Miniprotein binders against q56419. Designs and how they scored, part 10

Target 1, 326 residues: q56419
Amino acid sequence: MEGRTLEEVQEEVFKRHGVLVPKKELEDLAKALEEAGLLLTEKVEARLKEEEEKLKRERPMRLAGLSYPEGEREARAFLEAFRASYPGEGEEARVLLMPHLEPSRVPEVYGAALAALEKTPPPERIYLVGVAHRPLKEKAAALPVPFQTPFGPALPDLPALQALDALLPFELFNTPLAFREEHSLELPLFFLKGRFPEARVLPLLVARRSPELGEALKVVLRDFPGLLVLAVDLSHVGPRFGDTPLTRTLAEEARRRDLGFLERLAEGEPEAALAFLGANPTRIDGVEVVASLLPLLRERKGKVLAHRLDLEAPTLSAVGAGTLVL

## First folded at step 13 (miniprotein)

Design ea12
Fold by OpenDDE base, fold request of step 15:
Structure ea12 (fold): chain B 326 residues (1-326), chain A 116 residues (1-116)
Amino acid sequence: as target 1 above (326 residues)
Amino acid sequence: GDLIERLEELAEEVIRYLKEHGEEELAREIEEQIKDIIEALKSGDTESAIHILTELAETIARVLHRLGAPWELLYEVAKLLARVSEEARRLGDEELFRRAWEAAIKAYDRARELME
């Protein structure tokens, strides 16, 4: 009933179907729909509140059995297969950039991440910085609860999280519902927990660039050393993202931007990497994360281990993924 | 609005702590300064307010550290200073931004010392 009177609706029904519905029946139907809508809204709100309360205790797996195996044995085999998909050797990482795309789409990129982790001494804690694909109340957020994985819960580093919060000009612990289905943390965490089962985790999301986050983390890392992980995807091109279907030209541009971005990061020039993207016409996913972590990325030299632009054939769209160690 | 609310909450805790630990005069002075700061913030005199607040917060952090206050209070002071730094940045006062941020780190460091 988008702005139509009951009389107009009655007339339309008559014109379309040749049936004159009494006004009273239309009124009753409208009322019933309104009541049903209100009830549905209330139920949804109640459910969301319940989910939010649960997230005060733990973050359950959402993609187990879908993106990765739920069982530990199968999960270990999964890790091994992904590692095997990357034929190279890794390097020790102080900073790891890895994807959060569906693992099956870019197995060798995740394999490269695993290769890097093999050369990395077990950290006491992992700063896992993902991309918020849902709105946050603040520029960034953390969820200070255990994240479930097939390898057991990834436990939060509460002291380090509290330290980080103390140095931010906003409340770090905000928007818990944004973490409920956020794959940018869950997917990389599977691999990280599988490799470093004893590491504590700081699950962080970035919605908008926060230079304050990088500065705060720089201080916190002094007292709470650990592995920094940027869980970010690269270019997003094609119809799903507002472009024409993928062409050779579009793919080449996406690859150019992805690699140019990663290479500049590998040279320890994160500002140059951001500048290289400009308006980010290929929609590199990780720009806000990188922009937030500049102090931690500056002057760190590293290596690009893997890159892929993966085609989603049903939508003729593509997403870039890469693995970089700093 | 958020800064004022946080300031009011922290002020209440700090003032209470100071009074309980024999620093009644200082507590009264801080209380009056906080009132003035809040009034200034509400009236739109933000630049003056955040400058005074920075100095006050630095002093509070130092005193709390000296008294061996709960580290949580110092973290709250650090956070307040971080908030102030952001306000300074928004106003384009780079000097005050830097000062407030450095003060935040110092308050944080003082808190860490109390945890050891």
Scores: ipSAE 0.844, ipTM 0.940, lowest interface PAE 0.4, mean pLDDT 91
Fold by OpenDDE base, fold request of step 15:
Structure ea12 (fold): chain B 326 residues (1-326), chain A 116 residues (1-116)
Amino acid sequence: as target 1 above (326 residues)
Amino acid sequence: GDLIERLEELAEEVIRYLKEHGEEELAREIEEQIKDIIEALKSGDTESAIHILTELAETIARVLHRLGAPWELLYEVAKLLARVSEEARRLGDEELFRRAWEAAIKAYDRARELME
């Protein structure tokens, strides 16, 4: 990494190979290189500190020009194309479960989310709960700064974030660096900001199940009503995730787990959804998020709008994605 | 460690506020109780400490609300109570968990009233 940032390396790999390497893997590699004396630890630390200081002011786009267009006009066309990829109609959502996978892999699933948003009155605020793919200091975290999008900045709801922090047994505002490259927020936010340009956002990450988060949010939602969005993927199967190459049997199991999970959520039975997964052998990504938000998911009836298990051919692996409205 | 540090910081702020608003006797009483609670926490008598702390925090929240204290201070009390509730849960004390959590919500609600 001759003076290149992890982001630059990730971008280069994406451009060359069409694969978005998880930052964690790159970080592990960087750490290994550092341990090998190939990276100057002091320089890396200084850069990280600088990036952390920048994140006190704003979260810049990291995937603009890669996963979605940077320009507003092109971004609007992008939204329209994704909406067109889903032939059905949506339903009004109070809770929306949608993917955070690379949009081009599951366009109709994002299209279904857009269809739901079309039937949803513009919320004052959006509680956007993503998955932390990097370690957090606490079970969950928030970044109370503007997130840049092609449609302008998504502004944080500071009063609601402060209210949430007041009801948590840990510091909500922790691990800002975890947000720097977290695609589980950036990708869904593109679609949400494009549809609801005036909505404030609470960007939240969950690393580990926190029942306290759901209870706190239940109280906060009373005073600060808004749309709850779970930005989660579903099954992760194949060699990239420690399995054998994708087979018909493995794919069928992944689909069974995904659909069984989503259907139970649609019935307002989130505990049953979690119980159905057991040890989660297909590694459904959204388990910790759902486990944290149980009080907000109970007794809500909804509908599964879309599901796809998408093959990553180069690795013979697959990731599940779904859209659920409650 | 984290709970103790947070308690010390909050205590300092509360005591200062109370002294500035003519509640010197109450401030001294709270200071003494907080010292005892911290000592109990350090000694490993966590269950007793969190019980006393819950009651004290409830009282502090009521007094701060009555005095029209900054809502931020009440949010800090709510957060302290949330932390206490989590400790109660870890200890398996469901009653104390519920009590501390309800107190946290009440402190939060009192803060919200001061914002209007």
Scores: ipSAE 0.844, ipTM 0.941, lowest interface PAE 0.4, mean pLDDT 91

Design ea2
Fold by OpenDDE base, fold request of step 15:
Structure ea2 (fold): chain B 326 residues (1-326), chain A 116 residues (1-116)
Amino acid sequence: as target 1 above (326 residues)
Amino acid sequence: GDLIERLEELAEEVIRYLKEHGEEELAREIEEQIKDIIEALKSGDTESAIHILTELAETIARVLHRLGAPYELIYKVAKLLARVSEEARELGDEELFRRAWEAAIKAYDLARELLE
């Protein structure tokens, strides 16, 4: 590695390409390089380029066999079990806010989303708006390729994506590598594809608030009607996020923030929801998504179906998850 | 900075299309106006340039629609107008922002009509 550590290489790749290569992957590459006599950075770059070229054709599953079953039969059983975890009935959704957290952590919240989807007529298309956990070249991005799922590929709605791009001041189709490992799309998409196998998808990521996105989508939705899905988590508290270990007080504050945010959204007051959070001390990750979609959330009344603050015991941290129907 | 580049690229495509479809005089007039707009943008007369560009782009969209141009080309005009609206927003000109955004939607609608 020409005297550089794996961490230095990881940082360099992140700075140059906006991709955080896992240390294990770098270790594997380093071992391969010892065998091949190639520079680690060059090999990483070559691999990223190959992955980017693949992403021009499809987005493969990354969490199959980890977060959800790879096989279709097992995946269907998985959906049924998650639905069973929520004892209530859903409501018809025009807008669905649901989590993108590891499903096993908040099964009843995903169950509530499935319950809502049961009451929702099959949409022609799903606008799936996730959170970019990696840098984007622009405030928002889309990947106009099939996303692989155990239920078959989720196919993009290319005409609607093209229409959306036409109304944005920036290039919508940017930063394809940001989609490679983005779980904020993959995990919700599993449930959505399982319930609506024929729906086309617009996979969107938001890195920073883009009011332009909401205004553009408002126009596009007129011509290309569909289900809007906000795939967002809520509070992130504890040591993983810079706080002290979870306490009763911290948990109560996280719940208060989460529920206060969701309730104001349920009342059709997204600006009030954002204002309620202020500086967002509990780090609700959905803020940038909501701020981007204000025109689509205003005056829509709905219902909070589920909420959970889930403890990650190994880190004494917690993440909030909720399901909201509008 | 990217506005000028986008404008130059779009202008080239529009001018080429117009010439190929017998609108040579109009193409020349548009070319001249675009040059003036670019010069104004480069000189820092951004507000005036954006105003003129908005009107010109709206006119271009209508002409392209009338000629039955590919919807993709009109979408590019809509996208330019969206970018112009953003420039107006950055300048704090709410009226110009609204005007440019409305023009973008109109251009988009014109393109959609060609797809129906």
Scores: ipSAE 0.875, ipTM 0.953, lowest interface PAE 0.4, mean pLDDT 91
Fold by ESMFold2, fold request of step 15:
Structure ea2 (fold): chain B 326 residues (1-326), chain A 116 residues (1-116)
Amino acid sequence: as target 1 above (326 residues)
Amino acid sequence: GDLIERLEELAEEVIRYLKEHGEEELAREIEEQIKDIIEALKSGDTESAIHILTELAETIARVLHRLGAPYELIYKVAKLLARVSEEARELGDEELFRRAWEAAIKAYDLARELLE
């Protein structure tokens, strides 16, 4: 009955079947369908609240056996295989940009991150900043619970998270359900926890640019030093992302945008990196995270260690991934 | 709206703490100033109200620190000041934005000192 009046439905039924259904009966049917939809919504809401309560205690692995091995021994071998995929040497990172794309698609990019971590003194804590793929109630969020990994639980740095929350104009601990399937934290965390098994974690998501987050983190990092990790992907091009099928020209533009973005970050010029993207025509995934963290990226020089624009032949699409140390 | 509700919630907790710890006159004075600030916010005198609120909240943080209050309560003062700072920025008052943000950091530092 959407888009039709009840009178129109009544007339069509009479024309088609020779029966005049009273308008009252059609109104009752429409109301009953609406009420049934409300009951289904209530069941879904109850299930989501139940899952939300579970996430207030821990965040379980979702990708074990799919993106990485579930068992610790196999996971450690997997980690070492990825390091071997990047034959170069890393550099010490105070800030690390790494991907959250499926690891098997960009093994040398994750390997470059591992090489950087080899040169990085074990931090007391890791500020892991991912991209929210589900809406948040605020610009950013954290989930202050253990994140399970094959290497044991990644424990939250509760004092640092509480301190961060105290400097934000919004409630940091919001939207637990957004963390349930968030691979931008889970995939990088596998590599980070494997290399730094004793480090605590601040698992953070950014949905929208939050200058407040960057300013607050600058203060918190003063008191709670640690490794800052931007877990972001780069260009997303092709039909899967709303473009025409991938052409050589589009792929070359995506690669140019990715590398230009990374190089400007490596020069300590994050505002220039964002300006270079303009309207972000290749949909680089890291824009909101970088825009939130400007105070932590300015004047910090470093190196791009790896980049790949990974082709998805079945979808005629591509996704960029990179490793940057600052 | 949101700022008023946050201020009311924090004020209730601060005033209760002060009364429970023998500072009934100070609690009354703070309550009166908070009432005036809320009236100014409701009347649309937002920029003046948050200027006064910034000074009051910083004073509250120092008083709470002097009394050895739970650091969590002082963190809540810092958080209110962060919210005030955001309000000043939305109003385009750059100087008040910086003043309120500095006050937020000072309150935060006082809370951190108690955690030692």
Scores: ipSAE 0.839, ipTM 0.944, lowest interface PAE 0.7, mean pLDDT 91
Fold by ESMFold2, look of step 13:
Structure ea2 (fold): chain B 326 residues (1-326), chain A 116 residues (1-116)
Amino acid sequence: as target 1 above (326 residues)
Amino acid sequence: GDLIERLEELAEEVIRYLKEHGEEELAREIEEQIKDIIEALKSGDTESAIHILTELAETIARVLHRLGAPYELIYKVAKLLARVSEEARELGDEELFRRAWEAAIKAYDLARELLE
């Protein structure tokens, strides 16, 4: 009824049911529905406010027992099994690109990330940059609280977060609720915290490309050195994403775009990587994060360690995941 | 709008700090300049106003650093300058954009020195 006049509603009822409902009855009904809607809205908003207040203190595990084990011993065994899924050697990472796709779908891709971390000196802090799956009030956001993991809480680097906020034209701490269910931070964090239990974390989300974020991070990283992690997925193809069912041709195209993107990043050419994607027809997830972080990616060469385009049989769709060290 | 509100909030803290630390004449001078900047912003002379604001904020950061102010206050000056830099970019003034961003970094560096 929102957006329609009572006269329009009256006409529709008459057209469909052959009865002219008196204007007064329609007015009474509209008033009652409005009042009921206001009460429901207040209850929902009150619950969301309470959840928001909880997130100002900590971010609890949401995927324990679903995507990874709840207990610490089992979680460590899980971590070791994932490392074993990648038989190769890693390389030291100053920047690590890794997925946030369900770990069981791409075990060797997460294993490659672990192999890279084995070669990486334990950092004082990790800049963990994920993709916001819910709207943010700004282009990017952080949540300066402990993130719970089976390995204990991942503590925020409050001085580095404060420094980052000081160099941004917007409030960095702007959308706590966006972090409530954000798997793009939680899933990579499991692996990172398991390997670097003493590192503090800057949990960051990008909703829309923010050149300001990259420029600010370049300054902050100078003073607060650490590991930069791009927690992003690659191509998204198939009916779940608006395509025809996955064919060999579509899968081959998605793989070609995933690898072409990663290889250009590995050459220190992030602008070329973005240009290679053009209109991004396979919907590579990492584009907004890479576009935000250009100052940190330019001229930094490295290596693609792993890639998989993983099939979703029930949806006839696929999602790409990769591991890149720079 | 947003820039005016941020400037007013920062100015209140800066002016209070300066008065409490023996800089009453400088506080009055800064207060008057901020009033002029706000009037210019409200009249639509935005590019000129943010040019003047950039210079004023640089001065404020140096004075606060000289006085040993809390580093958080200087961080707020850096944040204002980052906002000014973004305003300049939106206006298409590339020279002012880069000048304001460099000023933001300088204010940030001054705050960092006080953290030791």
Scores: ipSAE 0.851, ipTM 0.946, lowest interface PAE 0.6, mean pLDDT 92
Fold by OpenDDE base, fold request of step 15:
Structure ea2 (fold): chain B 326 residues (1-326), chain A 116 residues (1-116)
Amino acid sequence: as target 1 above (326 residues)
Amino acid sequence: GDLIERLEELAEEVIRYLKEHGEEELAREIEEQIKDIIEALKSGDTESAIHILTELAETIARVLHRLGAPYELIYKVAKLLARVSEEARELGDEELFRRAWEAAIKAYDLARELLE
């Protein structure tokens, strides 16, 4: 390391590639480099390049054995347990809003999503729209490769992805490395693939509001019908997000914002939902996704099936999660 | 900018296709028009350039469809029109935005007809 700290290298890699390399991984690389005489940055870049090349073929599981079981049998039992955590019945969904939070934190919310999926005829394809927690080159992106799951690979719908790209003013297939560790797609995809094993998938990420995405998808959905899934979380409050520790007042405000947002979406008024949030003081995660999909959400009436504000005790912070069917 | 680069790339492909399929005169006409559009874009006459480009791109999509061109090439025309629509939006020209977007959808539909 020619005088640079691991933190400086981490920042540089993040700025260049939109990937946050864990400090431990950098330490291991640095140790290996002391042996090889290579610059840490060069080795990191070479590794990222290799990973990018692999992502041209498939997106491997990153959270198997951590957030969900790796084995298919255990994964099916996992699905059943989550479904059992929600005592209600679902409704048929044309649009499903569901969380991407760690499943163990909000089991009944995922259970509600599964309940909705039980009432939904198997779609030919699933438009899975997640949140980019890493920078994208463009406002939105897609990864046109199989996503690995315990239930087998979720195969991309290449014709529909190509059609979508044709109607976007930017290159849809950008920033493949942003998909490498993006849990906003991987976690909901586990549940979706488990329920609909034969459905093709369009894995999409939104970094910034893209009205053009919604308009393009509206046209594409005419020719390529399918289930639209918004994989988004809701409020993020507490010290991890710049607030004071969670209080009753802060929790009530977060719940009010979450439910007010979801209820307006359930009424088919996505613009009103966005307006209700204003400056989004509780940092609802799904705002950019909803803002991008307005044409697809307008006039669609539905139902809020579940909501939870989950406390992360070590940080006294909380994250909202909800399930909405339209 | 990005629009000019995309236009140049698409123009090269379209012109090549037309020449290979015996439409040399049309290819020359398109080449001249594209050159003029690029010059207009560079000079800051963006609104006029985008308007002409929209009409030209629509025409190109129709010609390619008539010739039975690969649907992928027509998709590229649709994509260009989508980019043009965003340029119009940034300029605050809602009419031109709508016109370019509708043209993009039409080009897309023409491509889809070749896949059916």
Scores: ipSAE 0.876, ipTM 0.953, lowest interface PAE 0.4, mean pLDDT 92

Design ea2
Fold by ESMFold2, fold request of step 15:
Structure ea2 (fold): chain B 326 residues (1-326), chain A 116 residues (1-116)
Amino acid sequence: as target 1 above (326 residues)
Amino acid sequence: GDLIERLEELAEEVIRYLKEHGEEELAREIEEQIKDIIEALKSGDTESAIHILTELAETIARVLHRLGAPYELIYKVAKLLARVSEEARELGDEELFRRAWEAAIKAYDLARELLE
């Protein structure tokens, strides 16, 4: 019925079915369909606006009872269980790379992050940089509100966020709805808040590489020192991501690329790490964050503490996760 | 596209502040320069306009700092300079990009000084 007049529709119905539908009935139907569409659109827009306004006050837990316990006592025990999954010792971090993959899939990788945090003096603030899984209006965004956790609210560092915004060519506080379901902040934050209950947080998302973000952060970190956390996953391979079913060869390639990327970062050579990936055929998730933060990663040497390429048996796919201290 | 709007918004605040604090002649001079810059931007003479804007914004930041203006207003000058820097990068003018970014940092530092 696309692009046809009501008279053309009426004639077509008569030709095909032998009935003449009065023009008024067709007009009434068209109006009703338009009104129903407008009401559905208006209702959806009103609900999204309501959610956006709520996110301007706080960001509630979305994964309590799913990925981690809601209660503080149980959450504390959960945290300790993850630490126990990594029997080694960490190292002090000024920069920490950790995953945002479902924690139960890579327990020792999160455990390694906890081990690093044990060696890290409590920071005044944490620059938590995740990966936007929903579109942002700009290359990057922040949400300057408390993020709820089982350990209490993670309070925003408002002076540092304001300073960061002042050095960006775009509005930093630009897409509150993108934070509503963003697990790349919520999952790492559970571990970070559990270990550093007094630290303030700069909750940041990168959608597309932003060299200006890295340059601005270099200035802001000079005045507002803290822990920089890259909350990123590594390779994504297999049918869920558009490949053939996972083979030994594809898994070996993904692991090689994950480790090669991490090791070059550990050598203080982030440009070499990006160049090593080339076209990024295994879809390492952290590329846009690393590319944004080059000024903060150069010449920082460190250590890869853990890595797993975790198999998704039902989808014949895999996702890589790692822990790196710099 | 949005550079003109950002400049107009900042200019209104800066001009109002200067007039309220006894800098009427400077406010007029800055207002005229801003009008010329906006006209150049609208006519497509963007690279020349943002070069002049970089110098003007640095002057504005220093004047606001001297007058003890709210640090937030100087942060807005730094943000405009960061936006100018991005415009220069998009035009492929690496020297102006670097110049405007350095100016943004200087304005930021002036604002930080007032915060103490």
Scores: ipSAE 0.874, ipTM 0.954, lowest interface PAE 0.5, mean pLDDT 92
Fold by OpenDDE base, fold request of step 15:
Formats: C-alpha cells, structure tokens, sequence
Structure ea2 (fold): chain B 326 residues (1-326), chain A 116 residues (1-116)
C-alpha cells in the first residue's frame, strides 16, 4: 500500500478544512505514528477539531512576538513608533481602509491609520472586515469570540453580530478555523485595540463578494453605530503572485491601480473604483471586501492619507498598502 | 436544498411556539401552508413558492411579535426572508427580491422592538 506522502496529506487537509498545516508539523505527527497516510490525516483532523473547539472560547494571538510585541509596554512603544513614522495629521474616520500587511513593511501606512484614529471619537464598536486568505464555507464569516491582543482581549459585540446574522441569507458564524491564523484581522486589530481599548469588535472575513453583507451591515449600523474598518491590502505583483520580477513598469502599473482605486473610493464612488480595476490584473486584495460593502461606501467623501508599494526583495515581489479615511 | 431545510427547521419551532401559546388553529394553518410551499419548491414551482413563503413569513413575524415571542425566533424569520430574497435574486425576480428583503428588515425591526 503506497503510503500517502506528507504533501498529499497536507493537500487533503487543506481541501477539507481550508487549513494549510506546515510540513514540519506533519512530519512531527508522522513520527508519532506507526502507520502513515490515513492515520496521519485522522490525527491532523482530530487536532484541528480540538483547535476549532478552542476557537469557540477565544482567538489567541498568533503573531505576537513576530509581527508585534507580546508585552503591553512594548506594544505601546510599538504603536508610538508606528505613529511617529507618519509625519502628517489624520482625519476623522467613519470608515477606515487600512492594510493588513506585515507592519514592518509599511510602517507609515499604519502610522497614517493611527493618525486618523487620533482624530476619531472612540467608537462603541468596530466593524473589522478582513480578507479571508483561506476558504470559507460561505461568502463571509464572523468569529463571535474575544480576540487576544497585547492590550487585553478585544471583546465581540454579540448583539450586533446576532443582528447581522439575522439579516444575512447565509450562516454568518461559519468556518472558525479560517480565523485561527488570519492575519488580515489580527494585525489591524492590534492597532485598533491599542487606540480604542474599550471598543467592542465585530471580526468579519470576506472570501467572495457578498452584496448582502453590505446591505445587512447598513441596517445593523443604524441600530449599532460604530467604526467600519476595511483591513485590506492593495496590489500583489511579482513572482510570488505569478508575475515576472518587479520592474519599473510593473511597479508603476501597481501604483496607478492602487491610487486610482483609493482615489475613487475617496470620492465616494466605490463602483467606479471597482470598474477602474477591471479584471484586477495586479490583484488588489481588497476588491471582494469593497464589493461587499458598496452600500456603506457610496457617497462618502474622504482622503487618502498614505500609500506604499513595498518590495519584498527575496522574491522580487511587491505588495501595495494604503490608508483611506471616509 | 438549504432553503427547504431552513424552512422545515423554522416551521417546527414556530409551530411549536404557537401551539404552546394557544394558537393551535393558526399553527395548523401555517403547517399546511408550509407543507404546500415545500412541495412546490420540490416540484420546481420555485417562483410561486417563494412568493407565498414571503407573505407567510411576514405574517409569522407579525404574529410572533404580537405574542411577545423570543426575539431570536423572529430573527430566524428575518433570516429566512433574507434567504428567500437571495432565491428571488437568483431567479431574476427583482421585485420579489426587493419585497423579501424589505420583509426581512421589517421582521428584524419587529424583533428589535422586543429588545427595547
């Protein structure tokens, strides 16, 4: 019986659960098994079920000590340093578009977000809408549990989440495992929690455009007012994303698309922003989120505070990031 | 397939609630209508079925509100109506989509009134 390779097990787990288990972890599990293949898959599945059960209680930090400091004191210093990296002043935000890229790559963009938050009255709740980099069972999902941060837990707004679920044609509370390692929520949440320690959070992920989400949120926001945060990156270009190595031409195109997208959003024309991208050849990350939130973005004028296309030198690839206030 | 399942689950809860609160006749009427709707959905008469379902669900939401039912149950009605609106959209019936969505919001609002 040709034993399944670790790669085959990894693929199977990914297909079934939307989780990419590191090969090293699979190797460690395999060493503990006398029989490979199916038994390894079962063990991985059992572990994932356990993790899913834990996610019913809380979402632990995954990037503490890696992307941001774990300790509160160090975390506050981190926030201050990032704020300092943006020399400008912010604007009051009702809607904030900010990145979820590794903070060290685009510090001034996060700094611009912090500057905006300084001018924003503390919200009762934050609707944090990220990008699902893993498959979801539905077009969008929420995880109604505390998210751990160095500043304490970000507590969910359960009444508002329940209200949102009531107005969606699908189950909002789906695919909890997709939240386990999703950085699109964790990284922005660090900055948001640091500035608004008392705000409740609605952690939302979008995998595919859901116009229903925007319509539902529009109703919910009437009864549950708060800050809407779009945690999205912009263009993804280069070999990591299927392109040739970054060239001046490719970078200029990425910037053009990023800025053109953000500027149209700043003008209150989200449909025009989407139309401007067409087939989205530079793979703007936030397209599905914006497409889902059209009712909340229409006719809102705002300002682009920051933009950067950051080079990842080892892969000759680049990712765009921006901060927009509406 | 999921619409029928959702409808069956909600129907069971609503019918049970109505029977427990002295609305046995209404519960029976609703039960019969739901059976007919499910049959219509299964037979492929989807447009007619979702139209009737929209009206029935709106009525159910109002009745539940009047009876002071748990807001969660009315939220389930709102959610069903949202799902019905999606079905209408998929069928290309924009009018029915709008109607079902507006009904969902109304059901939601009725539920919210019980929380105020």
Amino acid sequence: as target 1 above (326 residues)
Amino acid sequence: GDLIERLEELAEEVIRYLKEHGEEELAREIEEQIKDIIEALKSGDTESAIHILTELAETIARVLHRLGAPYELIYKVAKLLARVSEEARELGDEELFRRAWEAAIKAYDLARELLE
Scores: ipSAE 0.873, ipTM 0.953, lowest interface PAE 0.4, mean pLDDT 91

